# Designs tried in a protein design chat: VHH binders against RNA-binding protein 12 (RBM12). Part 19

Target 1, 78 residues: RNA-binding protein 12 (RBM12), of Homo sapiens (Human) (q9ntz6r430to507)
Amino acid sequence: FCVYLKGLPFEAENKHVIDFFKKLDIVEDSIYIAYGPNGKATGEGFVEFRNEADYKAALCRHKQYMGNRFIQVHPITK
Key: E = the ipSAE of ESMFold2; O = the ipSAE of OpenDDE; V2 = 0.75 times the mean of E and O plus 0.25 times the DockQ between their complexes.

## First folded at step 26 (VHH; framework vhh_8pnl_2)

Design l1 (from y1 with S53T E103K; at its last look DockQ between E and O 0.38; V2 from the best seeds 0.00; counts 0 for: pae O 9.9 > 2)
Fold by ESMFold2, look of step 26:
Structure l1 (fold): chain B 78 residues (1-78), chain A 123 residues (1-123)
Amino acid sequence: as target 1 above (78 residues)
Amino acid sequence: QGQLVESGGGLVQPGGSLRLSCADAGFTFSSYAMAWYRQAPGKERELVARIDTGGSTNYADFVKGRFTISRDNAKSTLYLQMNSLKPEDTAMYYCAAYEVTWKSFDRYEYDYWGQGTRVTVSA
């Protein structure tokens, strides 16, 4: 149960991702914030949830704020 | 006015280890996210590892568990422990810092960069 995050602010840290998904049962060591090879943040991230109910609730937080930026929350499929 | 100063670079054989240090007496590390970058001649500077203000770390995929970033805020020092070094790790290594203030909402450049320390991995 993983989601893809887009729009993360440059200053985003794992604690801010945890707060964005507070009250949901996330796998905290699954939090990943992406940086490009030139050192600039890409704004992308990934988070895993422990159950389907919290995963679906996480998808409903699409376009909520982290700091002063909207965060896109997308399902990961394959 | 603060300056980041790297040290600990040098020549090592493949499979060897080095520990890089980055220090500054001009500001308090605790409010800064810190990172190590590297740059080979003619290439773009690339992220090696980051450590945030809370101590959470991120590593570039090429690190694959070989390097460990850490910080000692009491000594105002950032470290990079580099193990299992390979020839492709040969580069100039830089430390960098930016203050976490939430005053910037776009991609943010680092506030400070060091001048670099050279790491050469060859037989």
Scores: ipSAE 0.013, ipTM 0.363, lowest interface PAE 7.5, mean pLDDT 77
Fold by OpenDDE, look of step 26:
Structure l1 (fold): chain B 78 residues (1-78), chain A 123 residues (1-123)
Amino acid sequence: as target 1 above (78 residues)
Amino acid sequence: QGQLVESGGGLVQPGGSLRLSCADAGFTFSSYAMAWYRQAPGKERELVARIDTGGSTNYADFVKGRFTISRDNAKSTLYLQMNSLKPEDTAMYYCAAYEVTWKSFDRYEYDYWGQGTRVTVSA
């Protein structure tokens, strides 16, 4: 039950992803924040949820804000 | 005002190891994401490794598993374990810190920089 994230703030960390998906059960060590060759964040990421209910709930967070940036949440296959 | 102080640099032979330390003073260490940068003579400063407040790490492509960034929040200290050092790793190594807050996601700037510690890899 993995989702793709787009639009993450450059400073986004795992804790911000966790807070964004508050009260949803995220698989431990499943959060991935993408960085380019220069070491800077691309604004993309991935996270896996432990169960289908939380996965579906996570998808409903689509277009909600993390800081001043809205986050796209898309379903993907791991 | 916060301060970062690097240590642990020195002269080593190729294939050798060094452990850099960055000690924090004056700010809440655990609230800051940390990074190591380096600058070789005549080159631009470049990222070596990052570690966020949760301990997640990221490395530059040239690291290739040779370096490990870590943090000890209890000691307010950042580390860079460097193994299998190469001459091309010769540079001034800098510690950097930036605070991540929900109110400031619109910039990519470090709040603090260390004075640097010199690493020289030579036969």
Scores: ipSAE 0.005, ipTM 0.253, lowest interface PAE 9.9, mean pLDDT 86
ESMFold2 (binder alone), look of step 26: mean pLDDT 78; pTM 0.786

Design l2 (from j2 with A33S S56K; at its last look DockQ between E and O 0.61; V2 from the best seeds 0.00; counts 0 for: pae E 11.6 > 2, unsure alone 62.6 < 65)
Fold by OpenDDE, look of step 26:
Structure l2 (fold): chain B 78 residues (1-78), chain A 123 residues (1-123)
Amino acid sequence: as target 1 above (78 residues)
Amino acid sequence: QGQLVESGGGLVQPGGSLRLSCADAGFTFSSYSMAWYRQAPGKERELVARIDSGGKTNYADFVKGRFTISRDNAKSTLYLQMNSLKPEDTAMYYCAAYEVTYESWDRYEYDYWGQGTRVTVSA
């Protein structure tokens, strides 16, 4: 039950992603924040949830704000 | 006001190693994300490695596994272990600290910076 994140603040850390998905059960060590070749964040990331209910709840966080930036939450497609 | 002081730079031959240190004074080290930057003569400052407040690391592609960033919160010190150094690694190396807040996400460039330590790799 993974989601794709877009619009993350470039300085965002795992703890901020955890806070954004407060009360939802995130799989340990599943948070991935994407970085470019220069080592700087791209604003994209991934996170996995332990159950379908939390996964669905996570999707409902779509366009909610992390700080002053709204975060897009999408179902992952591989 | 916080201060960062780099040390450990010097002259080394290609293939050599250096360990840079960045000592903190004046701010809560453990709550900050830290990074090493470098600037070669005539080039723009570029990110070398980052380590966030949780200890997660990230590197620029040119590092190629040669460098390791680490932190000791008890000593308020940031490190950069540099192995397999190349002439193109010659640069002034800077330590930087970022405090991530929900009020602004683009302020890391305005947080604490050291004065730099010079690394020269030459045969």
Scores: ipSAE 0.179, ipTM 0.612, lowest interface PAE 2.3, mean pLDDT 90
Fold by ESMFold2, look of step 26:
Structure l2 (fold): chain B 78 residues (1-78), chain A 123 residues (1-123)
Amino acid sequence: as target 1 above (78 residues)
Amino acid sequence: QGQLVESGGGLVQPGGSLRLSCADAGFTFSSYSMAWYRQAPGKERELVARIDSGGKTNYADFVKGRFTISRDNAKSTLYLQMNSLKPEDTAMYYCAAYEVTYESWDRYEYDYWGQGTRVTVSA
């Protein structure tokens, strides 16, 4: 059960993703934040959840804030 | 305020190894994300490796497993172990640090840079 993230701040790190999904049972080792060649986050990421209930709750966090940015949460596109 | 100081650069033959160090005594090292960058003559500064405050690492594609970034927060030291060095690795190597807070959110630049240590790989 994975979601795709858009809109991550350039300086986003795993701790910020964990906080965004606090109270949900994420697979912490699954957190992926895309970094460009300059070492900055590109705004994209992926996170896996341990169960379907938390995965669906994560999709409901679509357009909530991480810091100063709206975060888009989408089902993974194949 | 702290300043990053790189060391460990030098002249080495192709296939050789160097270990770069980056140290600072003037800031809270454990809260910073750290990176090594390099700049060859006439080229833009490019990421070599990054390690976040929790120890997660990322490497540029050109590293291909030859370099290892690590940190020792108790000693406030960042390392880059460089193995299987090639002539194209010749560059000035820089240590950089930033701390993500809400004041620094979305920042494009690092809070601290070192002065660089020169690595020359030549037969």
Scores: ipSAE 0.000, ipTM 0.238, lowest interface PAE 11.6, mean pLDDT 74
ESMFold2 (binder alone), look of step 26: mean pLDDT 77; pTM 0.779

Design l3 (from y1 with A33S F62S W102Y; at its last look DockQ between E and O 0.60; V2 from the best seeds 0.00; counts 0 for: pae E 14.5 > 2, unsure alone 63.4 < 65)
Fold by ESMFold2, look of step 26:
Structure l3 (fold): chain B 78 residues (1-78), chain A 123 residues (1-123)
Amino acid sequence: as target 1 above (78 residues)
Amino acid sequence: QGQLVESGGGLVQPGGSLRLSCADAGFTFSSYSMAWYRQAPGKERELVARIDSGGSTNYADSVKGRFTISRDNAKSTLYLQMNSLKPEDTAMYYCAAYEVTYESFDRYEYDYWGQGTRVTVSA
């Protein structure tokens, strides 16, 4: 049960992703913040949830704020 | 008032090593994400390596396995160990820092940049 994130601030860290999804059961080692081939942050990330209920709740947080940016949350097709 | 100061650059033969340092006695690094960037003549500044406040690192593909970023927060010092240097690594190397706060999440630029240290790799 994975989602991908868009719009992450350049300086976002794992703790900020955890706080954004607070009260949801994240597989903590699954948090990934992406960098492009030139080493610059892309604003993308990935997070895995332990169960379907929390995964669906995470999708409902689409366009909620982290700091002064809103975050897109999208499902991943497997 | 603080300013990042790079050191450790110089002229080195291909296959050699250099260790770059970046320091500023005017603030504590522990709440900062830090990075090394480089700019070769006529090229855009590019990220070399990044280390966040929690210690997670990321490297440009061109330097993976050869360069190591590290930090010593007690000494307020950022390091870049550069091994197996190639002529393509020739550039000005800059350190950069931004403080991790909720207000800084909107910036894709750093709070502080150094003036740079020159690294030249030539036969």
Scores: ipSAE 0.000, ipTM 0.166, lowest interface PAE 14.5, mean pLDDT 71
Fold by OpenDDE, look of step 26:
Structure l3 (fold): chain B 78 residues (1-78), chain A 123 residues (1-123)
Amino acid sequence: as target 1 above (78 residues)
Amino acid sequence: QGQLVESGGGLVQPGGSLRLSCADAGFTFSSYSMAWYRQAPGKERELVARIDSGGSTNYADSVKGRFTISRDNAKSTLYLQMNSLKPEDTAMYYCAAYEVTYESFDRYEYDYWGQGTRVTVSA
């Protein structure tokens, strides 16, 4: 049950993703924040949830804000 | 006020190794994201490696597999192990620190910079 994230602040860390998906059960060590060849963040990421209910709840957080940035949450296949 | 001090730079031959250190004085080291930057003569400063407050690491492609960034929170020290050094790695190396908060997103400013340590790779 994986989701794709777009629009992450370039300084975002795993703890911010965890906070964004508060109360949802994230698979340990499943958070991936994407970086480009220059080592800088692209604003994209991935996270996996342990169950379908939390996965669906995660999708409902589409376009909610992390700081002053709204985050796109999209379904994907791992 | 906090301060970062780099050390460990020097002259090495191609294929050699160096270990840079960045010592903190005056801020809560464990809560900060840390990074190594470098600036070669006539070039822009570029990111080399980052390690966030949670210990996650990231590298520029040009140094992947050769450089390793690490931190010792007990010693308030950041490290950069540089192996298989190349002439193109010649640069002034800087350490930087910044505390990521929701309010700091998109500010693109580090709270602290070191004065730099020079690395020269030459035959």
Scores: ipSAE 0.568, ipTM 0.827, lowest interface PAE 0.9, mean pLDDT 93
ESMFold2 (binder alone), look of step 26: mean pLDDT 77; pTM 0.781

Design l4 (from y1 with A33G V100I; at its last look DockQ between E and O 0.02; V2 from the best seeds 0.00; counts 0 for: pae E 19.9 > 2, placed apart)
Fold by ESMFold2, look of step 26:
Structure l4 (fold): chain B 78 residues (1-78), chain A 123 residues (1-123)
Amino acid sequence: as target 1 above (78 residues)
Amino acid sequence: QGQLVESGGGLVQPGGSLRLSCADAGFTFSSYGMAWYRQAPGKERELVARIDSGGSTNYADFVKGRFTISRDNAKSTLYLQMNSLKPEDTAMYYCAAYEITWESFDRYEYDYWGQGTRVTVSA
């Protein structure tokens, strides 16, 4: 049960993703923040959920805020 | 361990053409995605083009249809056909090999890099 994230702040860390999805049962080791070929963060990421209910709840947080940026949450095939 | 060797660079006039080659040694070429990068003096290394193991290509915006990336898996060789060259294309050109992690999520891990071939576009 995996989602694709867009709009992450360039300073985003695993703890910020955990907080954005607080109260949901994420697989902490699955948190991934993407970097481009030049080493610059793209603002993209990936996270896995342990159950379908929390996965669906995560999709409902689409366009909610992390800091001053809203976050896009999309389904993804792992 | 694998090794990538670029060739085909040189001096060319504006509007000219060059064909760069990148040969591998010691790894399975057909299982890797391949890319060309360039680095001009005083600038950071930048992507020129990528081609995945299935032949799908992606080009940087500055290419504007002037360059074509291709691969010959039988010869374990990557190519970059460069047409309509401009002085701003002057750079050291590098090939690199990568694997895409997670089938549906674009992430690039560059396992191997070449030492570069120089392209100079000057009147």
Scores: ipSAE 0.000, ipTM 0.074, lowest interface PAE 19.9, mean pLDDT 72
Fold by OpenDDE, look of step 26:
Structure l4 (fold): chain B 78 residues (1-78), chain A 123 residues (1-123)
Amino acid sequence: as target 1 above (78 residues)
Amino acid sequence: QGQLVESGGGLVQPGGSLRLSCADAGFTFSSYGMAWYRQAPGKERELVARIDSGGSTNYADFVKGRFTISRDNAKSTLYLQMNSLKPEDTAMYYCAAYEITWESFDRYEYDYWGQGTRVTVSA
């Protein structure tokens, strides 16, 4: 039950992803924040949810804001 | 809509120091890269210093270690510590904010500009 994230704040950390998906059960150590070759964040990430209900709930967070950036949440196969 | 407000400018003698501040309101400060620009009378606006969201800094060649750009995300404030000021540093100093994306990482299209604070260096 994985989702792809796009539009993450440049300095987003795992805790921000956790807060964004508040009350949803995230698989431990499943959060991945992507960085480019220069070490800068790409604004992309991935996270896995423990159950289908939370996965579906996570998809409903699509276009909600993290800071001043709206986050795209898309289904993806790991 | 976001707003930037500069402060700290004034009259100072050559060799003196000033600390400029740029206060943010209306947007997520920590998500933006920040920059200081200046414009002297009759001259084009020029970059003084830049700091990205991660704290990496870049300075114009004329700075030569005299200025330090820094940010306090908790206070949503950008700073420019200016030491060893010279008459040629006399200008209106502006702060600017730009959203950093991967696709436009090297493009500095500023989303917000301050109204400016005047710095005058004169004996």
Scores: ipSAE 0.011, ipTM 0.227, lowest interface PAE 9.5, mean pLDDT 87
ESMFold2 (binder alone), look of step 26: mean pLDDT 77; pTM 0.781

Design l5 (from y1 with A33S G54R; at its last look DockQ between E and O 0.06; V2 from the best seeds 0.00; counts 0 for: pae E 18.2 > 2, unsure alone 64.9 < 65, placed apart)
Fold by OpenDDE, look of step 26:
Order: structure tokens, then sequence, then C-alpha cells
Structure l5 (fold): chain B 78 residues (1-78), chain A 123 residues (1-123)
């Protein structure tokens, strides 16, 4: 039950992702924040949820704000 | 006002190792994200590695598993273990600290910078 995140603030940390998905059960060590070759954040990330209910709830957080940026939450395709 | 002081730089041969330290004084170390930057002669300052307040790490592509960033919050110290050093790693190495807040998400700005420690890799 993974989601793809787009639009993350450059300074976003795991704790901010956790806070964004408050009350949802995130799989430990599943949060990935993407960085470019130079080490700068791309604004993209991934996170996995432990159950389908929380996964669906996570998708409903689509376009909610983290700071002054709205976050796109999409189901990932593997 | 907070202060960062780097140490551990020096002259090493290719393939050698160094361990850089960055000591904090004057701010809440554990709440800050930390980073190592470097600047080679004639080049722009570039990010080497980052470690957030929770200990999550990220590295530049040129690191390729050779360096390890770590922190000791009890000692308010940031480290960079550098192995398999190459001549192209020669640079002034800086540590930096920044506090991530909701208001600062869209600002890539460090609150504190060290004065740097010089690393020279030469045969």
Amino acid sequence: as target 1 above (78 residues)
Amino acid sequence: QGQLVESGGGLVQPGGSLRLSCADAGFTFSSYSMAWYRQAPGKERELVARIDSRGSTNYADFVKGRFTISRDNAKSTLYLQMNSLKPEDTAMYYCAAYEVTWESFDRYEYDYWGQGTRVTVSA
C-alpha cells in the first residue's frame, strides 16, 4: 500500500511526512524522499502504509498542504 | 548565537581515510538537520551529505558509498567518515545546520555555517 508524493518542500524530512499523514499507520523505514545527484531534494517521495484503510485515507490527503505547498498523493504503479 | 567548528581535515594519500568532526555550541543540536558541504578551488560549493534530525541520511552521487555522515546528539557533534579518498575530493569541507519549520519549507537557508576544514588528497 504505497503512495507517491509530489510537491514536497525542499526541506521536508521524514517527520514532516509522518505529520502530514497524521493518525495513519506508516510502515517503519518506508519513507523515501528523493534527492538529485547534487543531493538536493526533487520534491518527490514515497511512503508505505500498513493497511488498506490507511492507504485509502492517505490518498484522500491529496492536495492538502505541507507548509505553503500542496502535496500530490498518488497510488504508485509497480 | 550558535557556532559550528569543523576539525579533522588534513593531507592524505589517495585511498586514505579521514574523519571530520563538526562541534556545535549555542543551539539545540538535536532539533537541527545537518549537512556537509565542500568547495574545491575554482568550483562552487556543493552538498556532500545530509542528515536530518531523525538521523535519515542522503548523499551526493559522487560519494558512492565512500563517506558516512553521522551525528551524536549527546555530544552535539556531526561526523563525516571519509574512506577511499580521491584527489578530486580535495576541498574545503564545511558543516551546516538548519532548523526545518513549516514557515521555512520553501527556503533553502542554513542557520549556521562552520569556517571549514581543509582536506587535501594527493600522492
Scores: ipSAE 0.014, ipTM 0.321, lowest interface PAE 8.2, mean pLDDT 87
Fold by ESMFold2, look of step 26:
Structure l5 (fold): chain B 78 residues (1-78), chain A 123 residues (1-123)
Amino acid sequence: as target 1 above (78 residues)
Amino acid sequence: QGQLVESGGGLVQPGGSLRLSCADAGFTFSSYSMAWYRQAPGKERELVARIDSRGSTNYADFVKGRFTISRDNAKSTLYLQMNSLKPEDTAMYYCAAYEVTWESFDRYEYDYWGQGTRVTVSA
């Protein structure tokens, strides 16, 4: 159960993603923050949740703040 | 396309209440997400509360249930009801608006800001 993130601050780290989803059970080693070919962050990332209930709760945090930036949370499907 | 104007600020004793308003004459708010920010002298602007176009709200942790954000789209007005005010709430309060479409997810700034209304809490 995975979501993708947009709007991450360029200085975002895994610990910031963990704090953003506090009280939800994330798969910590699944956290990915995307960088472009020049090493500049794109603002994108993804994270996996251990169960469907926390995945659905994570989608409700769409447009909440991490630091000074809104974070968009969107579902991933295959 | 208008600009946002805040009102309702003032001087209040600790424990008092104020209701801030933010309005514009030039457009209907219904497609916009709205927020209140504050900035104390010498500090960075910080989020107080957000309300999206569907009415879902989110509050900064320091609010702790003391403030309530609301909107009246028919009157094109955003409100912040502030109760149990403390001296640390003293700041300039700003309203902001943005419109997000699914094609424009990468917007990281608000489209409109007001000029602010001052709230002072001191006895």
Scores: ipSAE 0.000, ipTM 0.086, lowest interface PAE 18.2, mean pLDDT 70
ESMFold2 (binder alone), look of step 26: mean pLDDT 77; pTM 0.777

Design l6 (from y1 with S53T S56K Y98F; at its last read DockQ between E and O 0.63; V2 from the best seeds 0.00; counts 0 for: pae E 3.7 > 2, unsure alone 64.0 < 65)
Fold by ESMFold2, last read:
Structure l6 (fold): chain B 78 residues (1-78), chain A 123 residues (1-123)
Amino acid sequence: as target 1 above (78 residues)
Amino acid sequence: QGQLVESGGGLVQPGGSLRLSCADAGFTFSSYAMAWYRQAPGKERELVARIDTGGKTNYADFVKGRFTISRDNAKSTLYLQMNSLKPEDTAMYYCAAFEVTWESFDRYEYDYWGQGTRVTVSA
């Protein structure tokens, strides 16, 4: 049960992602934040959830705020 | 503003090791994301490794397990252990930092940079 994140700020860390999905049963070790060749965040990330209920709740946080930035939350395809 | 000071650079033979340090006595590291960058002659500055406030690390592809970034918040010191050095690693190595917050996310660059320490790997 994975979601794809867009709009993550340069400053975002695992702790900010955990707070964004607070009260949901997140797999903390699954948090991935993408970085480009210059070491700057691309704004993309991934997070896994332990169950379907929390996964669906996570999708409902689409366009909610992390600090002063809103975050896109999308279903992931492989 | 804190001044980051790198040390530990020098001349080393291929296959050798160096340990770089980055410190500033007026600077508390625990709230800062930090990184090592390098710039070879005629090249653009490039990321070597980064470490966030929670200790999560990210490495450039060229590192291939040869370097390890770490930090000691009690000593306010950032480290880069460089093993299996190659001539291609010859560069000026820079320490960088910015403060991580929970409020406004409006930074696009590291706030603080050192003046660099030179690493030369030659036979």
Scores: ipSAE 0.211, ipTM 0.583, lowest interface PAE 3.7, mean pLDDT 80
Fold by OpenDDE, last read:
Structure l6 (fold): chain B 78 residues (1-78), chain A 123 residues (1-123)
Amino acid sequence: as target 1 above (78 residues)
Amino acid sequence: QGQLVESGGGLVQPGGSLRLSCADAGFTFSSYAMAWYRQAPGKERELVARIDTGGKTNYADFVKGRFTISRDNAKSTLYLQMNSLKPEDTAMYYCAAFEVTWESFDRYEYDYWGQGTRVTVSA
């Protein structure tokens, strides 16, 4: 039950992703924040949820804000 | 207002090592994501390594495991251990700090920059 994230702040950290998905059961060590070859964040990431209910709830966080930036949450299949 | 001061640069032979330090003053170090940048003459400034407030590190591809970024929050100091140095690593090395807050997420600029420390790798 993985989601794709887009629009992450360049300095976003795992704790911010965890907070964004507060009350949802995230798989430990599943948070991935993408960085390019130059070492800079791309604004993209992935996170896995332990169950379908939380996965669906996570999708409902689509376009909610992390700071002043809205985050796109999209379904993704492995 | 904060200040960053780099040190540890110098002249080394290829294959040599250097340890850069960046000492901060005037701000809460632990609340800042830190980074090392470098700029060679006539080239653009580029990211070398980054370390967030949680200690997670990220490196540019050219680092290839040769450099290690670390931080000591108790000493308010950022480090860059540089091993297996190459001539192409010759540059002015800068440390930078970004305050990680919910309000800062709309920014893509560092709050503080050091004056830099020069690293020269030459036979």
Scores: ipSAE 0.541, ipTM 0.813, lowest interface PAE 0.9, mean pLDDT 93
ESMFold2, look of step 26: ipSAE 0.021; ipTM 0.406
ESMFold2 (binder alone), look of step 26: mean pLDDT 77; pTM 0.778
OpenDDE, look of step 26: ipSAE 0.385; ipTM 0.744
ESMFold2, fold request of step 27: ipSAE 0.182, 0.104, 0.018; ipTM 0.540, 0.491, 0.446
ESMFold2 (binder alone), fold request of step 27: mean pLDDT 77, 78, 77; pTM 0.781, 0.783, 0.784
OpenDDE, fold request of step 27: ipSAE 0.495, 0.021, 0.487; ipTM 0.789, 0.308, 0.785
ESMFold2, last read: ipSAE 0.131, 0.047; ipTM 0.529, 0.480
ESMFold2 (binder alone), last read: mean pLDDT 77, 77, 77; pTM 0.783, 0.785, 0.785
OpenDDE, last read: ipSAE 0.479, 0.523; ipTM 0.781, 0.802

